# VHH binders against Ribonuclease 3 (rnc): the designs that were tried, part 20

Target 1, 276 residues: Ribonuclease 3 (rnc), of Chlorobium luteolum (q3b6l3)
Amino acid sequence: MEPLWHKLSALPFFSSRPEKWEGSGAPPSLTAFIRSLFKGKALSLELYATALTHRSMVHDTTAPEITRSNQRLEFLGDSVLGLIISEYLYRRFPEGTEGELSSYRAKIVNGKSLAGFARNLDLGIHLIIGESADQQRIRTSTSTLADAFEALTGAIYLDRGLDAVREFIEEQIIDSPAFEAMVSTENNHKSRLIEHTQSHQLPPPVYTVLSEEGAEHEKTFTIEVSCNGRRLGRGTALRKKDAEQLAAEEAMGALERALTGDVAEDTPAPEETGRG
Key: E = the ipSAE of ESMFold2; O = the ipSAE of OpenDDE; V2 = 0.75 times the mean of E and O plus 0.25 times the DockQ between their complexes.

## First folded at step 9 (VHH; framework vhh_7b2m_4)

Design x4 (from s28 with K31E T52R R97K; at its last look DockQ between E and O 0.36; V2 from the best seeds 0.00; counts 0 for: pae O 9.9 > 2)
Fold by ESMFold2, look of step 9:
Structure x4 (fold): chain B 276 residues (1-276), chain A 119 residues (1-119)
Amino acid sequence: as target 1 above (276 residues)
Amino acid sequence: EVQLVESGGGLVQAGGSLRLSCAASGFTFSEYAVGWYRQAPGKQRVVVASIRSGGSTKYPDSVKGRFTISRDNAKNTVYLQMNSLKPEDTAVYYCAKELWSGRFYEDYWGQGTQVTVSS
């Protein structure tokens, strides 16, 4: 039996390139696109063609040989993507709670975010969509693009394994500006505070435990941060390092208000024994 | 249990070449990325090459085209071929088990191997 990719690529509406092309540049072929993702490495192109096949192609009268869409690859790819992102988050945030890691993953692996990454790859122009379907609407649909991204991830996994998926996800998600913004804004406050003190030639921030409450397996810690003898922030959490991040977050908020105006100031210090 | 032993360093004139090796044990070598790092006196340790379990590589611009990392999974060994050496390449070189190529590593370091490039 002939490879599915060859049959798909031969259909009149398959290619993003019409038979005649009036523009100055030609749209990339499906083969060229797939090979650009892997720097010309040899690949099983049938899997990738399936990953780009929208469900509207199943039982299309002009292509009866097409019996599968990308839905099964999307199913697999969802799990693979979740694994890779979860592994990254686990290693990146060794002090993170399950709830914090789950929150990060939800921001990264959702339909809106995945559709954005799919648009950066121009996946929409490479989709194989049934002739009677609304081509432009489907090619730009958030859900269609997200599903295609996941299906592509599944295809990479089946063709080349987890290391290839890590490389792909690094290039398309982890190294993107959108990813850095999501990770940077939630858990970089200790680092920002350290940078602040270094840039002003000040002693490093000092974190002190104000209280510990609860049973030993459910203890909460309240921690206060001071900078140059001033108490700037306080945080409470189940882990000391999490409480320190919350304290640093409040401290950075206070410093940012001071930079934009004179109205924000330190909370008065009830005890002078905060350094230690 | 994880053990990384670097060798192959020495003194070389600018423009010369050296080949470093790192013998690894205590983990399933073929399943992990491995990297080469260097530390000049008074400076922080920085990555100069990483190689994934599947063989793909990463380099910073400062060494790209001059350094080549490779691995021999049968011998649990990683290599760094250094060509066109410059005095600024002078450092102690270390290998490390990477949990994610070029991003995360086990915090275990051998004694390293000294590379000195004279002008």
Scores: ipSAE 0.017, ipTM 0.476, lowest interface PAE 7.3, mean pLDDT 79
Fold by OpenDDE, look of step 9:
Structure x4 (fold): chain B 276 residues (1-276), chain A 119 residues (1-119)
Amino acid sequence: as target 1 above (276 residues)
Amino acid sequence: EVQLVESGGGLVQAGGSLRLSCAASGFTFSEYAVGWYRQAPGKQRVVVASIRSGGSTKYPDSVKGRFTISRDNAKNTVYLQMNSLKPEDTAVYYCAKELWSGRFYEDYWGQGTQVTVSS
């Protein structure tokens, strides 16, 4: 069975022939792009081609030999990204609570963010898309770009190992200007709340444990934060520190809303119609 | 069990050179980034060089142009060539397995080797 890459090389997408790219220039060769990512050390072009193959290629009548898209690699890449980012955050923030670390991860590893990173790599122009599909829509789609980035990450993992993924993620995510914004100190809600209260000459916020529920190893803490006797926020988490952060976050949200005049109308609690 | 054993430290005059070696075992050496750290008395441990599995290297400005990290995967060994040594380079030097550039893997350190640069 001829290696799949031979079949892929026969595809116009891999041919050095400038397909009529209606754009201002011939798209760079997929092979050249892949090699550029790894300074010429790509071991398996097939994996990377697969990572960039959109599901629209599957059962495309113009390419019946293509039976696989990037979905499996996306699946794997999601897990790998989760691991790598978690590991980085764990090391980057030794004093970070579980809640904080999770929050940072959520900001980094989501469809919108990943699509942004994909755009920085110009992954859209390298996607292999079925001829019958809407090329422009797919190439610019947030979900498609995010999936491609994940799939690419998965491909790197299989081809070059976990350390190569770390390099890739460091370059594409960690060193990006967007990353600093995502992990900014603004996410320390407790600190923000303190600063806010100080700036307004208010007493420091007071955190009160309202309840501790569950078995010793699975305790859930509910914490309330108040300032000057007024309740500002509440948080619930498996750890006290996390619950405090959540409470502070709610408090800051409330304070910000109060400043912007957007008082969420307290929808009156439905009157319990007393059955008489 | 991961083991890292540093060697090559010693006393050297300012402007001199040393080459440190670190023998690694207990993991697939070729698949991991490794680095050199140093800790001066009363100071925090800081990275002085790192090399990834792919061979890319990183240095802080304090040693850039003077220090060179390299690796031999066949020997499971990482090296640190230190040239133009300064008294400020005096420290215990440690070999470490790295996860990220500039970040030490807390669980994988050698015993260290003393480097003393005399004025």
Scores: ipSAE 0.010, ipTM 0.251, lowest interface PAE 9.9, mean pLDDT 81
ESMFold2 (binder alone), look of step 9: mean pLDDT 80; pTM 0.812

Design x5 (from s28 with K31S L99K; at its last look DockQ between E and O 0.03; V2 from the best seeds 0.00; counts 0 for: pae E 24.2 > 2, placed apart)
Fold by OpenDDE, look of step 9:
Structure x5 (fold): chain B 276 residues (1-276), chain A 119 residues (1-119)
Amino acid sequence: as target 1 above (276 residues)
Amino acid sequence: EVQLVESGGGLVQAGGSLRLSCAASGFTFSSYAVGWYRQAPGKQRVVVASITSGGSTKYPDSVKGRFTISRDNAKNTVYLQMNSLKPEDTAVYYCAREKWSGRFYEDYWGQGTQVTVSS
């Protein structure tokens, strides 16, 4: 049984000829692409080919020998990517709350973001897609590109180890302008609130713990934030700092609404018709 | 090449104030988070303030309410306003830009500026 690699190498996508992809021609060699990513140190080209194999190939009657797609690698890559990004965020934001770190991770590790990173790598042109499938749709699909990026991450992990993944993620995600935009955003609501109050010559916001509920190891904190004696927001979380951020977030929302004139109509509390 | 140059350190009495500056070059300043760290003799370097590219700030409890980090992107400069200084704040203060080396978390560091708070 000829190794799957030999069959894959026969596919136009694996052509060893560095053909200058002049936009209208055959996609550049997958091998060349992989080598470019790792400065020629790819150990298992088969893994990378698998990472770029779309599920449509498994059901393709023209290639019955292909029984595996990138789905398993995607699964693994998702976990590896999560670890690497979490580790980075943990270190980058030493005073970040669990909630903040989770929020950042969610912004980075999602289908849309990952597809964006995949597009930066031009992964779409390297996808191995069944002939019966809609090639253009699949190559440009957000989900397909995200899956391919995850699968590629998984392949790197298996081929080169965790350090190689870190390097890859550093280059493709961390150093990207998109990443900075994701982590720069308005997630520090407490700081925003302070800035707001200062800019308006108001006293600093005051945070008050309203309640602590639960066992010592699972305490839930409810915190209120006020300015000049006026309640602005409330938050509840497992950690005090997270609860403060939530309270501040609500406060900022309220302040922004107040500035835009969208006064939430205080729905009058239903008059308890006390039937005497 | 990434360069960070700290200034503004000196000797101050307890309860006094200092403003540190860090001039950055060699990278798109506005796109990166930056922070201030300090290292006291015989102690580990610790973060005292950080600011994201979007302006979000973080402080440890030890300096919260006393220190304020800010940035001027037009000047490629980050500042640390230090108020109500204590002898415990005596340290070399460093400006840093984060760098992920792929193996461990690193920072680009300046040479540091000495802050001494006298009792």
Scores: ipSAE 0.000, ipTM 0.186, lowest interface PAE 15.4, mean pLDDT 79
Fold by ESMFold2, look of step 9:
Structure x5 (fold): chain B 276 residues (1-276), chain A 119 residues (1-119)
Amino acid sequence: as target 1 above (276 residues)
Amino acid sequence: EVQLVESGGGLVQAGGSLRLSCAASGFTFSSYAVGWYRQAPGKQRVVVASITSGGSTKYPDSVKGRFTISRDNAKNTVYLQMNSLKPEDTAVYYCAREKWSGRFYEDYWGQGTQVTVSS
């Protein structure tokens, strides 16, 4: 879509402003950035320019011909990203439950995470933002950066297909230093307990609030978890979810102790019921 | 029972190539991620390649570009193609099945196959 590129290349922040600026070619900094993502390979640059165009450019008086922002590419990119991450999680965690896989995906594809990946690419400095808009606020905005990452994903998909965008996502997200921390559940004992009950074809765990003590801003929750009619653990914490994790931790410890004998049978831990 | 049996090790000159095989039995091979590991004398086992059930691969920088892991689900076998071998690659090589239980860990190991790179 060469017409958009011609419009964008004429804008001041795309063009070099030399002593005799009298026309425009493709902006060197935007072109260089896009080509760096693909190791210098030729690309359909108009799609990527659109992916980097913030909604503030629509109806901007300095570029009245720009009628579209990255929002449609964001829409497409959200689906493409979800597919790629879901497929990866399905393959990576072959015994993972649907609930565990959904939790991992939510941690990976949320706005904060995507903005972080966008910052690793320096997307903020390459955004095309309306002249009258607050440049600094928008370029650093979590939502703006997340949207741009998704839009870039959509553009790569349209330009180079699913295999190319999968490679991009693997490099930027899956191979990132933080990825294993986002998908690790070793410290999430509720997830471990759910997996245990499903693998043993047992009813899911049930969490019950036993007590709430203290003032409204200092309330302490005591929660008990039971499974298959047996009370397996209790936890007390200032936040309900923390108490649930502590209860699940005790339950997993009891189940692990029962399994560490000479027999691989699931026996209940003695005297675990009714205790916090 | 779950079994993993490595083969294909041996003595090779620096710069040479070897292809290791890991034959799997006793489980649904196509559903599991599998990794190749190595252990030099007196050192800890370290991963050198991993492949998911869907075929995605990962390598540490020390072997990236030289080692290639692959799988053949019809033969229940995972392979490690090792090219441009260096003396520092000398080790016992193991394959292992990765299991999920709150975390990924290696729950079954093969007996290992010796790779010796001389020059």
Scores: ipSAE 0.000, ipTM 0.083, lowest interface PAE 24.2, mean pLDDT 75
ESMFold2 (binder alone), look of step 9: mean pLDDT 88; pTM 0.881

## First folded at step 10 (VHH; framework vhh_7b2m_4)

Design y1 (from x3 with S56R A96T K97A; at its last look DockQ between E and O 0.01; V2 from the best seeds 0.00; counts 0 for: pae E 16.9 > 2, placed apart)
Fold by OpenDDE, look of step 10:
Structure y1 (fold): chain B 276 residues (1-276), chain A 119 residues (1-119)
Amino acid sequence: as target 1 above (276 residues)
Amino acid sequence: EVQLVESGGGLVQAGGSLRLSCAASGFTFSSYRVGWYRQAPGKQRVVVASIYSGGRTKYPDSVKGRFTISRDNAKNTVYLQMNSLKPEDTAVYYCTAELWSGRFYEDYWGQGTQVTVSS
């Protein structure tokens, strides 16, 4: 049986490049693109072709009967991507809490983010789409791009193993500017506050537990953060670390407002009109 | 002790060029992915160039064609040639070495060097 790749390559739309190529030179063929990802190593081109095959091809009457969409590979790729990202986050952030790691993962492994990574890879122009389908819409679709990225990840796993996937993810996700933004402790308000105080030659912020309330298993912590004797923020949470972050967040907000001159008008608390 | 020390930063006019250097000590970075990041005031740190252990380089579109990363393994030094500099390139530039394997993750960072591009 002729490999699926050969059958797909014979389709008229296989070489079509509907989108404007912004790179230097002519847009690469699908084969060239795949090879470029792996520095010329021997590849199962069939798997990668499948990974880039949109479901519209399955319903295309002009497509070979053996044509399969990327849905199964997407399924596998989702799991593999989750594993690799989790592993990376776990190792990169040894002090990270489960909640933090999960939050980071969620920011990275979602449709919008994955589509972004796919766009950076120009994956849209390489998609194999049915002739009767809206080509432009499909190629630019967030869901389609995200699915293709997952499917591609799955294909890499099957063809080359986990190490190859790690390399791929490192290049496409970890090294992306977007990634740093995603894992940047913007949510680490504590770190931000430290940086802010240092940059302004202020003493380091001091966190003080104001209260611990509740049963041993459901303790609520209220924490205040101060700098140079001035209260900057307060936070309350079930975990001390979380409370600190909330306190820091409030502090950062206050500092930012102070810098922008936007004095939040303390809306006076509505006078409880004591209905006598 | 592992150290990364950046040098070569400074004030330059728009359209000018700078060459940053990063010297590593305490480890050999030939097996590491080495990169340059920058952080502008009030902005997040972002990658501007990377060179992988195999020699492959990667640039964001914002600096592609203007910046070139290279390394000298014998000197344990990485360079960033910056041409056609723009005011938007003003930032603290950081050198980094990263190693991610299935088993380990290591990263090292320099203290940063200020680059200021005047209009």
Scores: ipSAE 0.126, ipTM 0.614, lowest interface PAE 2.0, mean pLDDT 81
Fold by ESMFold2, look of step 10:
Structure y1 (fold): chain B 276 residues (1-276), chain A 119 residues (1-119)
Amino acid sequence: as target 1 above (276 residues)
Amino acid sequence: EVQLVESGGGLVQAGGSLRLSCAASGFTFSSYRVGWYRQAPGKQRVVVASIYSGGRTKYPDSVKGRFTISRDNAKNTVYLQMNSLKPEDTAVYYCTAELWSGRFYEDYWGQGTQVTVSS
């Protein structure tokens, strides 16, 4: 193995070359950053510089050659990101309803989440921002970072195609610990029910303990959830919180059947084992 | 000191199997993308398997379905199961660990282990 400092000497930061990029406004580290995303392969640097160019540069008198910001790339990147995430969710959760998949996608591809992924890449330090603009505020802004992430997505798509951007999104979003937290369903049913009632401008769900049965230290709780006077579901468990989740799960199933025109079916009696 | 130590190479008949192991030390193994490359005599070094920190795997078509990469983060070890081996799989196999950052690319390489597949 070669010593680490020989590898570092090949990077632009450690060379005698100029530290800034005249005529483009790109920071000196941009080439190293972009190459780090794609194992050092050569890429269209101007496209990625545009993806990192904040709109404050368009009116900056110190760089009149910059006529466009990352806004068009953001537009494209939003669609590409949505496609990749939607395709992954569809394949990963074959029993997932449209409503569940849409909820997951909304959690993943919103401004706050995208800004978080942009911060994981340290994207703010690579932004190209007009000299007169408030550098510190813009570089840390949630909306700026989210827009830049989408624009970078669009740039990767244009430069290297769909397979390359899919790999990037898989590495940066899907493989992240944050992604698993966003798609967890262990206690999600109460949250989904609240979202449903809010989106339809209904009163919040109400959970009522119907019964407590059994011995003192083996007690079970039966809980019913209702909304706007309609009983939606029931659950029974050793903990009230678990019973509420089961009630919410049944309620979400009933609501989704009603939205699709399905009717509830009775649970059939268990098959009896014959006596020989 | 960073170390990547391969083991499990050797001579095997065509159609046989081998399992390579790579023990890592001196860095936070769970954060790195790890992989296996191979270099046949007179050829360039090429990737044969990669596994990301989240567990997703990638393979070139030449080994897909025959090779399987896995990792055990608790033991700081990556494995390559090689089945249905062919003479063209004969090469020195290198374990790698790669970390992407916003400022530079880091990679570490093992010394390699010889795999020879006789016909």
Scores: ipSAE 0.000, ipTM 0.111, lowest interface PAE 16.9, mean pLDDT 76
ESMFold2 (binder alone), look of step 10: mean pLDDT 87; pTM 0.872

Design y2 (from y1 with Y32H; at its last look DockQ between E and O 0.03; V2 from the best seeds 0.00; counts 0 for: pae E 13.8 > 2, placed apart)
Fold by ESMFold2, look of step 10:
Structure y2 (fold): chain B 276 residues (1-276), chain A 119 residues (1-119)
Amino acid sequence: as target 1 above (276 residues)
Amino acid sequence: EVQLVESGGGLVQAGGSLRLSCAASGFTFSSHRVGWYRQAPGKQRVVVASIYSGGRTKYPDSVKGRFTISRDNAKNTVYLQMNSLKPEDTAVYYCTAELWSGRFYEDYWGQGTQVTVSS
């Protein structure tokens, strides 16, 4: 009558990696990881072990007692995740069309995005993978990580209910900078600057890269925005798009300060009544 | 260039209050989680307060009810209001920002500001 997680926790893929004397940087145990998610005892450790069990483990001859992978939990978790994200988008964007909401959901709930969220949890190091399988390839695979994230979602739902899994998704997805980037269609500073120039009948802003520093994929870009020949703002960031937004942000601040006063006081006096 | 510049630290008597400020630049402030950590002498850095891009806040039990984090997206500034200060709150306080690199989050830190609470 011993619980499944007892059997799973004894397997080499469940426990901390090799003894301290033979290895360095051992990964945290599955138990420690699960407890970190809920700040307490996990009553259904078998669900979480199953959620982290890759399908290669079902065919592993060194662990014949493991007969299921995370696939059924993934199936459930996909639906739970879709529900939570859809509910949030519905309430967050009351003016959004169904098409816009569907587009946002598709950006959030896809393999690449979910793999990114899984990486932020270091989920790959906790995966239970068959001994003969290519460990490193599977642990870093986009599809494997995305499946594990969905399966973990399903496990949290079954173990702790809808409120708990909603909190988990809020912390890992909704509150993330990545989420805001995916759903941002609001006026950004570049868009505000364009609208400003159009409303004042000025030429559109021009963005110029002033410098690029650092390694190929870790470069910092410094970008300056000008309008009508005047330097308006400058921004520096790891991505050109972000640097442009920062430049536009500075420009909008400066313009709003300068133009508010001018607009208020530039109205000419009316011509005198009674002249033909 | 990502920059986080703290201010508002100093010496305060027990029971007093301080308001820390952190001016942020080099990233889209309104879209990122920002927060405060502290490090007492001989101890590790620990989180004190976090505020998400959507406005939700989180605090450890040790400061809950005494500390309040807030943000002003128009000024790219995050604040930490610290009330009912205790000598145990003496530490260097760091402003932090968590940026998305396209694959994972990266943490950026300010230089720190000293808070000293005297008995």
Scores: ipSAE 0.000, ipTM 0.212, lowest interface PAE 13.8, mean pLDDT 76
Fold by OpenDDE, look of step 10:
Order: sequence, then structure tokens, then C-alpha cells
Structure y2 (fold): chain B 276 residues (1-276), chain A 119 residues (1-119)
Amino acid sequence: as target 1 above (276 residues)
Amino acid sequence: EVQLVESGGGLVQAGGSLRLSCAASGFTFSSHRVGWYRQAPGKQRVVVASIYSGGRTKYPDSVKGRFTISRDNAKNTVYLQMNSLKPEDTAVYYCTAELWSGRFYEDYWGQGTQVTVSS
């Protein structure tokens, strides 16, 4: 089974290749782009322009003094995006553990993923960038695209409210193939490990609690997973189930590396120079 | 009550064209993501076209350049223009809408319309 990563990397919006505007003709103007996003109901074009303004504009000597970058909107957008994604995940996965939900959120709300979503939206071509800046580098930068996506989310929130953000996120994130991959059962590392062992006619993986540490209300579990008497992985978490998943994840990683021949050179444990 | 009703399916020769229609009631297409899916015998249901609330369209590579999704807001109808049809396009085509209920995303489906492309 092709690792999930390979599947994700094969998605066009995760490609580092600048997506060529596939539209017939010149890219739409910023105004046209904003209008297209909101069916012509954008209330504040200025706000959206700000969301798409790169910090390089603030340092541009030719820019008006009142020029503001998207950093404040990014800040707000980050919080709003976190809320919306959390809410969605909470509802989408009623049986999901806190750890699972957090894991999903982390996969969705990170720089690389957000940049991917931004690329899918062709957000890079709409960025307002200082004239003295490296335009191409900035437009294709993962961090720049991620920031712009967050800023845009913040702008939508301020202009149209939380429901509009939900719609936006549904369209841009939830409906994406990447999202489905991110929240797919393939993230169930335990299940994957079972399947792997079965397919290779190996005995089922065995999970062992190595330690339980901490107060009753803050217990930390360390769990090891082994197959055929060999340790494959270890995980530590506040919940036993989460620790198992982490252990399984490590195991799967190890197995995948073993299959690809990338033997992680066991860095020899530093010889404890016994001071005698 | 949300309802989706497909029409326009039928038998067509390879290279021919069909236009599918989906009439919606109980909601407005323009405010929601809508799309067309198809399911061939023994295969999984797959997306063939989508229109987002903002009017953007998406197509898989298998139908890109041949299929066009559009909507008439006045009629609350979504269309799928299918050109240069191939035998592999034979399937039941379904109209779908994803609605946010305020609590959950809900998917609504039509009954489907049969498209058969004869070689």
C-alpha cells in the first residue's frame, strides 16, 4: 500500500510546482477574484486587499504610509480557522478521541496544508507584493501562502461573520481531496499495522503498557507495540488509546523504511565512557 | 423538504452529447456546493463535476474538457453538459448537494439518471 504521504504528495495542490493558471485568459483582477469568492457580496474590498498584502509592501518606499500587511488578519484567521476546523472535526467524528481530533486538526491546520489550500485557490497570483521584493519566490512560498490563507479567513470573519467562514472552509478545505486523505482511516495506524502484518503473514501486533506515570487525573501512558517478539514502535500519551496509535505510527514508519531499504543507520548509543 | 430530481439521461452513441438536469427544491443551489457523481456497475461512486458556492467548478481529469457543469439560479437547476461521450462514461449519474444544517454537513442525492454510451 502506497504510504499516505505519497498519496498526498501526488495531489496537485501539494505540488511545489507553481500551478499554472488553467483559466483561459489573464488571471482575474483582485476585485474579480474577491467577488468570485463571495458571489459579489463582498462588503469590504479593502479588508480583503489587506488580507492579501504581503509584509514586503510595508517596507516598500513607494507604498503609501497607510499600507498595512496581512499579519494582524493572519493572527485572527488562525484562531478562527482553528475554531471552525475543531468544530467540524468534533461533529464529524463523534466517537473520535481528543487525541485523534487533535491529530486531525494538526494535519489540517499547518503551514504546508494551508499553503496547499491556498494554491488550490490560486491565492499566490493575487498577493500584493512590494516591487523590490522577489515576487516569484514570495508568491510560491509555503509560509506566505499559508499566512495569506489565514489572513483571508480572518477577513471573511470580519466582513461576513462566522457562518461565511464555515462556508469558505467547507469549500476550500473540507471538500478537498487532501482533507479526505488527512482524516481517512488510514490515519488509524493500529488498523494499518494489523493489515500490514496480516498481508505479510505475520502474527498480530501486541501492545504492551510499559509505564503509567503521573497523577490519576494526568496519567501518561507509554505503550510499546511488538510483532513476533520484535519491538516495532513506542508511544506516549495521556490516553492509552492515543499512546497505542502513536506506537503503531512509529511501527508503520519503521516497517515502511525497512521496505524502502532506507535503513536508518542505528546511530550507536554513545558509549558511556565509564570514568573510572 | 430537500429534493433533487435528475433528468436528461438516455442512450447515446460514442462521440455524442447529453445534457443532464437537476432540479432542486427546498434549498437554493447558489448558496451551496452542488455536483454530479456517477456510478458504473460494480464500481464506486465518483465525482464528475462540482460547482462551489462561489461559482468555481472542478472536474476530474477523466472528464475535463468534455463535461461542463453550470447552474441556473432562477430555475434552481444544475446542468451537466456532456460532450464527446465514451463507452466508459456509461453509468448512473447522480446530482448531489452538500448543505450545512447548522450542526452537520448533510449530503442530499437525487435518484439518479442512467447514461448509456454505445460504441
Scores: ipSAE 0.006, ipTM 0.215, lowest interface PAE 9.5, mean pLDDT 80
ESMFold2 (binder alone), look of step 10: mean pLDDT 88; pTM 0.878

